# VHH binders against c4kar8: the designs that were tried, part 117

Target 1, 263 residues: c4kar8
Amino acid sequence: MAELSTPSPASPAPLDGGRGDELEKFTLRGARQILQLLQDLITHRGLITAHTGGGHSFMTAVLKVDEERGRVVLDPSPDPQANRRALAAPRLTCVTQLDGIRIQFPLVGLGEGQDKGRPALFAPLPAEMLRLQRREFYRLQVPLAHELSCLLKAEDLARKPVEVSARVIDIGAGGVAVVVPTGAAEFVIGGTLPACRLALPDGEPIELDLEVRNLNRQTQRNGTEQLRVGLRFAALPRAADTRIQRYIFKTERALNAKARGGL
Key: E = the ipSAE of ESMFold2; O = the ipSAE of OpenDDE; V2 = 0.75 times the mean of E and O plus 0.25 times the DockQ between their complexes.

## First folded at step 8 (VHH)

Design k76 (framework vhh_7pa5_2)
Fold by ESMFold2-Fast, scan of step 8:
Structure k76 (fold): chain B 263 residues (1-263), chain A 125 residues (1-125)
Amino acid sequence: as target 1 above (263 residues)
Amino acid sequence: QVQLVESGGGMVQPGGSLRLSCAASGFTFSSYAMSWVRRAPGKGPEWVSTISGSGGSTSYADSVKGRFTISRDNAKNTLYLQMNSLKPEDTALYYCAKYSDFYGTDLYDSPFDYWGQGTQVTVSS
């Protein structure tokens, strides 16, 4: 879309358990670990999106953990319909962020009642929580001064091959987000862009294959459209992975040093 | 590091006005849609308003339409919420929230990837 027009936050799809072996290493099952993570969400006042199925979700937060009764207490939605959908659902999938780390967990057996005279939702403690490690899922905002670019191999509106130099706005272990001038190319979600070239400050451009994951269109004040494209690294070579991680680490360390300069 | 710092909250009488500000740093501010979200005593978080990265599109919760105005100054990396005709039911902690549009994989997608500590708004009586 050219601009965000939704009256509510976008509802992300829950992480797929069909990636079983891949996600298992990030899954917490220890009771103590689960209790600590839930307490961290309370301490940091984490906003949670609870998915009730059928494309429905609502915003909530963990109000408290009742260790004695083995349950969590959640803020109900101000929308009575959202609460009814939640109570009718066999399972809630809760998604949140803590210091840029994605956290996801199921809640089963949701009930309603009162907590200290206030409406509340209750559920048994989750048996598992997914906590994706920062290094594998971290996204670094690329400093403008670095002028990071990626030469994309794509197709134009007539489906002819075209090369587009795109500015990299963020980079992580799994991919990059780039900005493409309007009309420069067309992208298909799930399509692969082969032999693209990522220019890092520390050497020759890295040749890699990129998968299109997301598209967001923006209209500039001069009336021209700009496209933001999310690209996943497909089959990243080990040498390229090392260089990208080195760049991310160095840049993050430099940004953290600047942030700590005032402390 | 992403930082969002809210300010401008306080105590006002019903019918009064407040302007909230959110100072953003650590990301390309103009590239992201921003929202105001509030948490009232005894209630869950309630979405209040969203503005597109360019400022060309805005949306509001029905409870605040005609009374609140969201705006942004991309040159100053600042988000604003002008609140007029305040009611006791507007009493809440107000958070500035950054939309997540992380690319690279669907695993990173989330509605918000950061929000501030909040600023308290109390409408007496």
Scores: ipSAE 0.000, ipTM 0.268, lowest interface PAE 12.3, mean pLDDT 77

Design k77 (framework vhh_7pa5_2)
Fold by ESMFold2-Fast, scan of step 8:
Structure k77 (fold): chain B 263 residues (1-263), chain A 125 residues (1-125)
Amino acid sequence: as target 1 above (263 residues)
Amino acid sequence: QVQLVESGGGMVQPGGSLRLSCAASGFTFSSYAMSWVRRAPGKGPEWVSTISGSGGSTSYADSVKGRFTISRDNAKNTLYLQMNSLKPEDTALYYCAKESDWYGTDLYDSPFDYWGQGTQVTVSS
């Protein structure tokens, strides 16, 4: 048995930051199912992304499940600073996939120690795990003909307010990805863009707050850079959520009809 | 239906070379960045290299820069890693990993949504 740090007492946090009731049907709480999924991650050598808060994350993997002690043993990060952030965090949110199914679970009370003479991280077994089919996290590639745009309220390099009309390249239940020219505005991961306007067909633009989740630079053939920005819907009213979902389903059905002999 | 199958690992002496391959299927390969990630016991997963969907940009971990070259053949849906001047510390299971569809559409993002079983690289005399 590996020696590990004593975890600080902590209250369990909701799996998804408070969406629990909506995701209850996808949440596994049985001890046997949780143990089996963790064991499957070991067997399939699953890569896990562990989120420590503040936009920070690191890659890990399950080394073993210690059923007798009720603990999971994880690989530490090669980056010592990532390990320090993880140990200081009140919780980790772990995300992985198994056979095309997204798996997400919290870890609370992380400690450090050794497993068979090698550095390791330890945590109590999660009380719940979320399993979602690919379709729940589907991203619709927006047809160019739809000319879908989002007016972003951001800041330039001098931190002055600017409005940027960005082309929406994909959309899902949780957000959009947009493309802007490099230098059009500054984006900070975790930053909020307030009162942006998403233009959907068949209605008024939707006003909403967007959180910057990721940034990816693309170099065009002419040497001009574009920036792909992933944006999460912050607080989304039910009516807006319904309109976005209807757009996604309607467009997906039209694309499927075209591929199968329609249009 | 997404599958990633790595091959080309093996045992090699320090200073030797290996070429890893990853055969991809079940998605539009050219639309996604692809990465190599490695894992050795007690060290944890380490990102090694990434190549953009078009192949126009590449990036490398400092530990492999100048020794490893990532490339892709979009016509064959295949990712490669040419490994030269191998060192004992390169010993690891090497995974092929696909850029995640979930960026920007989920609360907790992962850079990768699929990876293969891995191919073992052992550098020893």
Scores: ipSAE 0.466, ipTM 0.795, lowest interface PAE 2.5, mean pLDDT 81

Design k78 (framework vhh_7pa5_2)
Fold by ESMFold2-Fast, scan of step 8:
Structure k78 (fold): chain B 263 residues (1-263), chain A 125 residues (1-125)
Amino acid sequence: as target 1 above (263 residues)
Amino acid sequence: QVQLVESGGGMVQPGGSLRLSCAASGFTFSSYAMSWVRRAPGKGPEWVSTISGSGGDTSYADSVKGRFTISRDNAKNTLYLQMNSLKPEDTALYYCAKESDYYGTDLYDSPFDYWGQGTQVTVSS
């Protein structure tokens, strides 16, 4: 059942390598960008979850970057077993965040020693770092050909129930922006629209509650007015979240392939 | 800026109870699932419990099922963990964690983007 509780992981988990092509645009490979990002982790004292494989991880932090020797210095775990697993691992996958931006990077060739008389772990600078923007900030502009719609259950100006089929103009993990004719329904910022239906190309419409976040009136070229409504997913089921993310990724991948491949 | 501030930890005898709280700010609390994660001395983090943004769905680690109850008050931007029948094995630093804003993970591999500083729970006789 869709209403059954779903388990969640105990800590931030690393991304699977099978998504390499989809994540390339979020991957930093410039030496200066990598150095700056590592320095930002130091200044913000970012906690890092280091995955050693086999379901094992430990908490660490970047203590400093040794640019001349091309190395990072990491805080060892207070657990000697965790440090031994890390040293034996072919790679560490490090996961952290800065202001809601997910950062992930590999470290290979881990060694141990001392920094200023204190135990430390050392690794060569990573050749790449993944930097993913917050999901709430990313918006896919919906291709007109997809004819994406959301059936809104709202009230008219007389407070009578009305159903409005609204065109979805952009979509993200946190919500959608839709366009409706001015006067089709009354929207109140902060109000909830229950049991709306989002139609995605693959499968049945998704039933969800939407919160009104913003309203913007636009005058079209022909002089008619339309209302742009920003809507937040108030209570998004996990299955619905997965379908929305899949649509976004699939559509973005197709658009990027078209742009890079030519015709 | 996302901020999560845990409180309510302390020392308790086996069989005792504690209620943890997490005050959240800097994001729309009701739009995110929230979790409790604990870190015992010498161990990595262990997931304890998750609650959906609306509070309609909850899940628990097998080690705490029937003893712990997760809840939230979206009007107060506060997450709770009611811990009953506490055992020495529950001794840990307890963190609340916010659901990731991240794309590209599986349903069960939704990482947490932000963790608070934690509140210490010690169960001893």
Scores: ipSAE 0.000, ipTM 0.178, lowest interface PAE 12.0, mean pLDDT 77

Design k79 (framework vhh_7pa5_2)
Fold by ESMFold2-Fast, scan of step 8:
Structure k79 (fold): chain B 263 residues (1-263), chain A 125 residues (1-125)
Amino acid sequence: as target 1 above (263 residues)
Amino acid sequence: QVQLVESGGGMVQPGGSLRLSCAASGFTFSSYAMSWVRRAPGKGPEWVSTISGSGGSTSYADSVKGRFTISRDNAKNTLYLQMNSLKPEDTALYYCAKESDFWGTDLYDSPFDYWGQGTQVTVSS
């Protein structure tokens, strides 16, 4: 303590930046479970994205777990500026995948030094790790033949209401990804789209509220620009949740049967 | 199940060439950008190159510009990296990486959500 000023975690923010109570059931806090998961990341050579705040991040990986000193040892970034941002940050949010499972954990008190004579970053072992199973974030790639669409109630550049019919490209328990022509509407990350209509093959359209999570602009082979929009189900009634899950399970089973030579 | 399987690595002398391949399955390949990332002994992961889903846009790390070419064959669900004028500093484990999906509970994005086990490239005499 005298030799190293302990960074004060001024706020023990929720694991995912404000939604920690929603994810509590997926949070690991057992020391043995945390150590095993970190070792699994080493074994599978997991690529980790470490977020330092302000929109900055860098790629790292776990080099080793030092149980005796209670710390994790990480690769530094090849970019010295990224390392300086990381060391100045009050905390890192580390995100990775392990065999289709999303892993997220905070690191506080990042320091720099050497491991086996090579530059390394180190931090105390995380007290918590988020582990989301496949079913919590699994996404079904929607077959084009199903013509799944979602009518979005959004705003144009002047904040005037517009309706956009968007093609659903994937769907899961937590949301959908859709594609829209660029310029069709203005989307703001964190914004809510109320009373949108999701059309499933097995009944009437479902009215639901969607939250914009992500935006990605992409140019197609024919030169047309599309905007991919990731949308979270903000308020999903049990009946709607059941219908969406039923569609996912039935479609996955049908695709698996088709891949094995049809029915 | 998403799978990415790299191949084509090996040993080569400085100035030589190698072509890496990545066989992808379990997702709509043409809908995602794909990248090559490398990890050298004693160094962290370094992004090498990215290609858009359509193949119409490519980008490269400054260290490999003019020497490496990324390409894809969407009919075969395969990503390639043609590596020319190889140097000892190109020695690394090379990973094929898939662009992250962008919905769900994620407040923090990773540029990649899946990567393969890698293929080793060693450049020495």
Scores: ipSAE 0.324, ipTM 0.725, lowest interface PAE 3.3, mean pLDDT 81

Design k8 (framework vhh_7pa5_2)
Fold by ESMFold2-Fast, scan of step 8:
Structure k8 (fold): chain B 263 residues (1-263), chain A 125 residues (1-125)
Amino acid sequence: as target 1 above (263 residues)
Amino acid sequence: QVQLVESGGGMVQPGGSLRLSCAASGFTFSSYAMSWVRRAPGKGPEWVSTISGSGGSTSYADSVKGRFTISRDNAKNTLYLQMNSLKPEDTALYYCAKESYFYGTEFYDSPFDYWGQGTQVTVSS
């Protein structure tokens, strides 16, 4: 049964129509569309995770769009190491969300300087932006008040079994992202964690097999670094899928009602 | 369209050395970070090393740090892994992996990663 716990890595066949063709319908290339979306990110004070490669990222935000010079102005990290990684990177992959819709864009040619006497990062306007309106890319940001957790069955640095309670920061149809206490466990991209337990507010914990998909050493805007772990649901039972979807739907409805002054 | 072809694996004695290569095609090689990932018999995939698109930054798993060196030749679209002081525990199928456009973001980014078919490394007495 080792294969059920540790799937074989295999090159996936190209998607029908190809990856580029599938993403094209979600890609904005018009200059006015790009400027409007960047302005929407400024207006909503959207936090952006800027990935510098090698599993490193930092939190930033668009402070300004300089249309005259054709560039964006970004909030630098308070961590000098994160800024050095960003400046050394051939490109940044910027990821954010607006109304639950994943937005992603590249920045190439990052520089540093000052804007009105304050430190800033700047880059040319992106030539394209992705606005992914597909269900599998939707992620509900979990309200802190829900105290949603997932009990992970993993191994420590000595390869001994350990159970780690991780805070769930977002959840979608395909998985969860969690914050793991530093040093609590060893994670390997592609590794399988069997019989983990996802605690939803209503009912008993859901038992799930989870696959580690990514590891992200994210520097927050306050300079604090945290380990975020992306976990894919493996072979979800229909009953579990229904409960997770119901939680997502109910929580989104409640958040939308609250934002509009409802209860 | 995207193709990754690994080579350079083989059988070596403990303490020996091997150099793995990965020939990449179908994308702008210098724009993407590249990684080596291995799978030992009966175990899940283990990340080994990553190199940035420019080659200016590298990172390594603790199990291989000081013994393995990742490098790239962007003019030849080729990724390398120099493996020294090989141990029986290094026995695995080694894969070249391309950074996805969503790499390091969330659980949804992995379907866009590309992996080669792998090259076998066996370290035995």
Scores: ipSAE 0.000, ipTM 0.155, lowest interface PAE 12.1, mean pLDDT 77

Design k80 (framework vhh_7pa5_2)
Fold by ESMFold2-Fast, scan of step 8:
Structure k80 (fold): chain B 263 residues (1-263), chain A 125 residues (1-125)
Amino acid sequence: as target 1 above (263 residues)
Amino acid sequence: QVQLVESGGGMVQPGGSLRLSCAASGFTFSSYAMSWVRRAPGKGPEWVSTISGSGGSTSYADSVKGRFTISRDNAKNTLYLQMNSLKPEDTALYYCAKESDFYGDDFYDSPFDYWGQGTQVTVSS
């Protein structure tokens, strides 16, 4: 209705430097490859989410690549405040998708001007682009009815051990996303949580070492704030990997069957 | 895999109506919120409307409230946008967009992870 707020992009989970070693095989640094991906984004009218830091982002798209001047030309936001934040940011992290492939790249040195008489944003060509097949990083959204949980072994502000039972909201081959009550524990991106216990339907909990990869404060539909924590499997025993994959496969099959089932 | 195909755009005079459709495939449609986003020259992408996976909740940009209605048919995997009382400023390429999956890794969130090629709406006398 009239009093409801306009939906805004979710606050981004921050990326810290030095976390991309495992992503190096997916990082493109060749000028020809970068130009080709940018051109593919133009051809497919790719919607880009540009993160400006502090949980702020806006939607943009590549208008053109100016090879002579070594620049990309981008749509400005319809929101002047978003454009001001972008121009003040030392770096934009741009995220988009192309044919099931996640594409991510930094832009540094954003400026504003006009292209063919219309407002535009300009930035030097990125020196690198990350290209990840979505299937490799697919996450199953966990049905609430499954009541999946992960017992996290974490620390409080005083570095005292605490155990937090966290609801698993999505799960993939490489990790889980969980939600925890605000203030339940302190999480540091890149920190390791040893000997956590993932409870899957059927069978005993799986003991895992988890690495904190991202943090996102979320407001639930009922107005309650929760911390969403992205966790990577630091080391995954073969038996655990098999059980997790079977759960994902079985649940996807069941969800697809329900979606295709007649009323 | 995931595919979104928009249709129903065209040219219409001010005050006219159009109904956009988006055919979705490759994912469990009812499990995701769906949105319409538009892009006009010089303005950049602008969110228009969102509908929850069940269809029980909808939201609209202030510029289209009272004129546009978003709806979905989960049995047919189809998203709709009924556009009434069209204005020249509604001229844009309209995209159907899927709510993003969360990946829990060193990746920034995006509200959308898939969108179609769009369907052009031109409002002119």
Scores: ipSAE 0.412, ipTM 0.775, lowest interface PAE 2.7, mean pLDDT 81

Design k81 (framework vhh_7pa5_2; at its last look DockQ between E and O 0.24; V2 from the best seeds 0.00; counts 0 for: pae E 2.9 > 2, framework grips)
Fold by ESMFold2, look of step 9:
Structure k81 (fold): chain B 263 residues (1-263), chain A 125 residues (1-125)
Amino acid sequence: as target 1 above (263 residues)
Amino acid sequence: QVQLVESGGGMVQPGGSLRLSCAASGFTFSSYAMSWVRRAPGKGPEWVSTISGSGGSTSYADSVKGRFTISRDNAKNTLYLQMNSLKPEDTALYYCAKESDFYGTDIYDSPFDYWGQGTQVTVSS
């Protein structure tokens, strides 16, 4: 299932719902900036995924911002069950993108009502919004010819150490996605893999700690099963970050439709 | 940089047909699944249809199966939605939407990262 055939809310909610020390520098807390960003979502008709917990989500959009009352007004879902989950949830985690910028924000205290005679959902304005520039969320699709790999220091089902050489299929500032044969190791969402080694084409492999964020089973064209593992970089040294950004920049320019000349 | 421009909307009587187009630029079109999403008055966004990057796989919401056909022309970077047997309930603003670079692979899990301004479809007698 390499291609998206239908949006699915079945995936578990993200472990870090818009807070954490790595993300604090990208967090907007100014009331004026928050209002402007919400108004931009209205102007650009932003499609928002609202996560209600338990792997459930629904699509919504901001209808308006009521500055006087300090509230945001959202479209209800056409699915009544999604609306019931949203109203029962202690918070919504809203995720969207605006012109290449990733936006995430919590809503608490969601209620139902009417806006101009139409059903709507209401919540107080969020106290914070996460705004990530392209480089903070962009994932480069790694060309097969580069043969990027990551040596994972993981465990088997008996909790014995195993080393798995995993092919890197995408890479960004915050992490990588890799593929391994099904059963090569035990991976648990939220688990850490210390002292893994990421091999970039130039220079020595980078030693880094990885956190498992996503797991997906996939069947290849030849019938072989593999596991796609989403991994977050923990505590990335500045030199390693620089090398990763340089790799992404150079490779993306080389892959541009005009070949090497674009950026 | 990424741009999606919808066209082909309009007013039509029940039972009529329309064909929507979406011109894509700023990304490798054939590498991404593309979707149509609609937003009706008083209702939130509703997924309509998805087509794989190659065009080999399609899927549809139950409410449009048998009436709507999604297609793409990767040589022209264009996505299409053929809508037949239109009903008043199909009245909505229709967006084309690009599969997210990050869906299923990171903490920022959303199915779409770019969409157009939409094209209005109005079905009324």
Scores: ipSAE 0.415, ipTM 0.791, lowest interface PAE 2.9, mean pLDDT 82
Fold by OpenDDE, look of step 9:
Structure k81 (fold): chain B 263 residues (1-263), chain A 125 residues (1-125)
Amino acid sequence: as target 1 above (263 residues)
Amino acid sequence: QVQLVESGGGMVQPGGSLRLSCAASGFTFSSYAMSWVRRAPGKGPEWVSTISGSGGSTSYADSVKGRFTISRDNAKNTLYLQMNSLKPEDTALYYCAKESDFYGTDIYDSPFDYWGQGTQVTVSS
């Protein structure tokens, strides 16, 4: 009686591969760029949240950039315990914003000392800084149950106007990603699709202009090819923006509640 | 564009009072919690107080509790901080800060996404 070894279900490939590539385009690694950004944080008196791990953080600010020594100088926390945690941490994750752009950077090798007779924290310059624009980076994966759609006004190969109903797969403040049937229309990166209609669950469709930013052809396991189109909101009325933001917020809240078992 | 402009700072004697104002523009003011943060010389930023968008909820750091009062006028898009019984240790640059609207990111949170240039408060005899 040969025990039929039930093949262990193939662990779903970590969806993580695509996220890494997306972050790279927002990551600054140039020394000059990093220095400039740190200087901008000083100029704008940036409030930085420094995360020390274990759910702990404290507020700090960049006091000085020392180019000669290749180090950044930070304000210490008014809380001695926070400073101890920071110094004990293998890595400090710093988060801040400039003009609505989120900035994140790691600091390694934190030390304490004095700058001009005042207590200060010192670290080598970060090797990288992440700049995330709100509108471009955050994309909510649309639940399938919401059935968001976007009516695209596009052209076919013959440049004849066609309307394509596309499923929205993700949405952010800056745009949507949609799936369209292959051959339904021709899309050109940088092209504008005027007078499209985005359907949200909470009311009438939103009329908006869309700009094609990305095209990705995907072959499904069944051999069917789908085209993913990344679209930017080219002209979005304020009221529409508000509705989109509200939808995103509400959906995120609901998803988080569900994940916490609060159903 | 979001703008936060602090005013009302100055020099005052210990035990004195000041009222700070922050004029907000470029966003729906009433939709966001607002905070005061201060930065004293040689010290990192310190949270002082927060008020909800509606104004119905307030919180204070222990160091200022009972002495400071945060309030807002949503019709005027203005945040206030009434500071009474001021002490030398209250000397700092005071920032008006907007609550961050960054949610659902796999990145570390920051409580604020905008702040002003600050207004200087100096408590000295």
Scores: ipSAE 0.731, ipTM 0.893, lowest interface PAE 0.7, mean pLDDT 86
Fold by ESMFold2-Fast, scan of step 8:
Structure k81 (fold): chain B 263 residues (1-263), chain A 125 residues (1-125)
Amino acid sequence: as target 1 above (263 residues)
Amino acid sequence: QVQLVESGGGMVQPGGSLRLSCAASGFTFSSYAMSWVRRAPGKGPEWVSTISGSGGSTSYADSVKGRFTISRDNAKNTLYLQMNSLKPEDTALYYCAKESDFYGTDIYDSPFDYWGQGTQVTVSS
């Protein structure tokens, strides 16, 4: 699911409810703000990951903003196949960072040519850019020793209820990422998993509703395939929010202390 | 707060050597994989090498295997790239990059969330 795309037959639909509506307050739509942010990316030599769909991406950077022609000029990939995929894609989703702020924007109508005798890609200026402060989506990598788990209430291939105990690999204020074996359950982006149970080290499991936000397939070195599932806290009680924030804070402090002094 | 500062670039003849350094601050250095990425006009950013947080595993782009060695000193929060047998095509701005906190968890993930301003390497006769 693309987060900032306008729905069309050729484009991924935006997020259904939840985070999509919440992201509007972080979305830049003013031409001057967009131009300034793109210039900041040039000044700070921002590395951009451009997603072309189907799990493919390549690294690029903004070479130039052509305000007169209303377009952005980008570095091509050194991989010709990545450039071919990019040019064939109906849109790119570009992700970068500036001073701890996540920047995400779509590019539509990608073309190729030259800038000052060098190969270049170009596209119309994005109509919108997402600008998220680190705190809005910071994720703590969960130490393996903590054995954090989340009991997921999901469905199998036949749409029958199943319970899956998933290992929590990261956790933030807005959600968790978990790993499950491929085929353990079916997940639909935008779907809600009700009454899941998040086990933190101290106290009873937290019962909460989780929304599926993303799916990423990972192949381990041993050939085992795992599905990484990103889950948003759909409605988080204040007490649960406080407890999750406390766990994140304490774990970060402990990891920093261990790295500096040893535990 | 997070800062990566590259140094050690310069001009060198083909076949020469350079050692790049990256001083890291503002995060738990040993908890993150670190990478070198280079960018040259017309070629775009190219991943060069990665080292795991512990230093126990390394990987390299095919174009630099056998010539470049990545290493790290976690006590000094410093990443290194030893570059040997340099070629004109190694001419580029070299960035130090930190593994993203979100890598592998988002559909639109990025392998890196922080990088430095880069250090210029020019290989010319």
Scores: ipSAE 0.602, ipTM 0.862, lowest interface PAE 1.7, mean pLDDT 82
ESMFold2 (binder alone), look of step 9: mean pLDDT 81; pTM 0.804

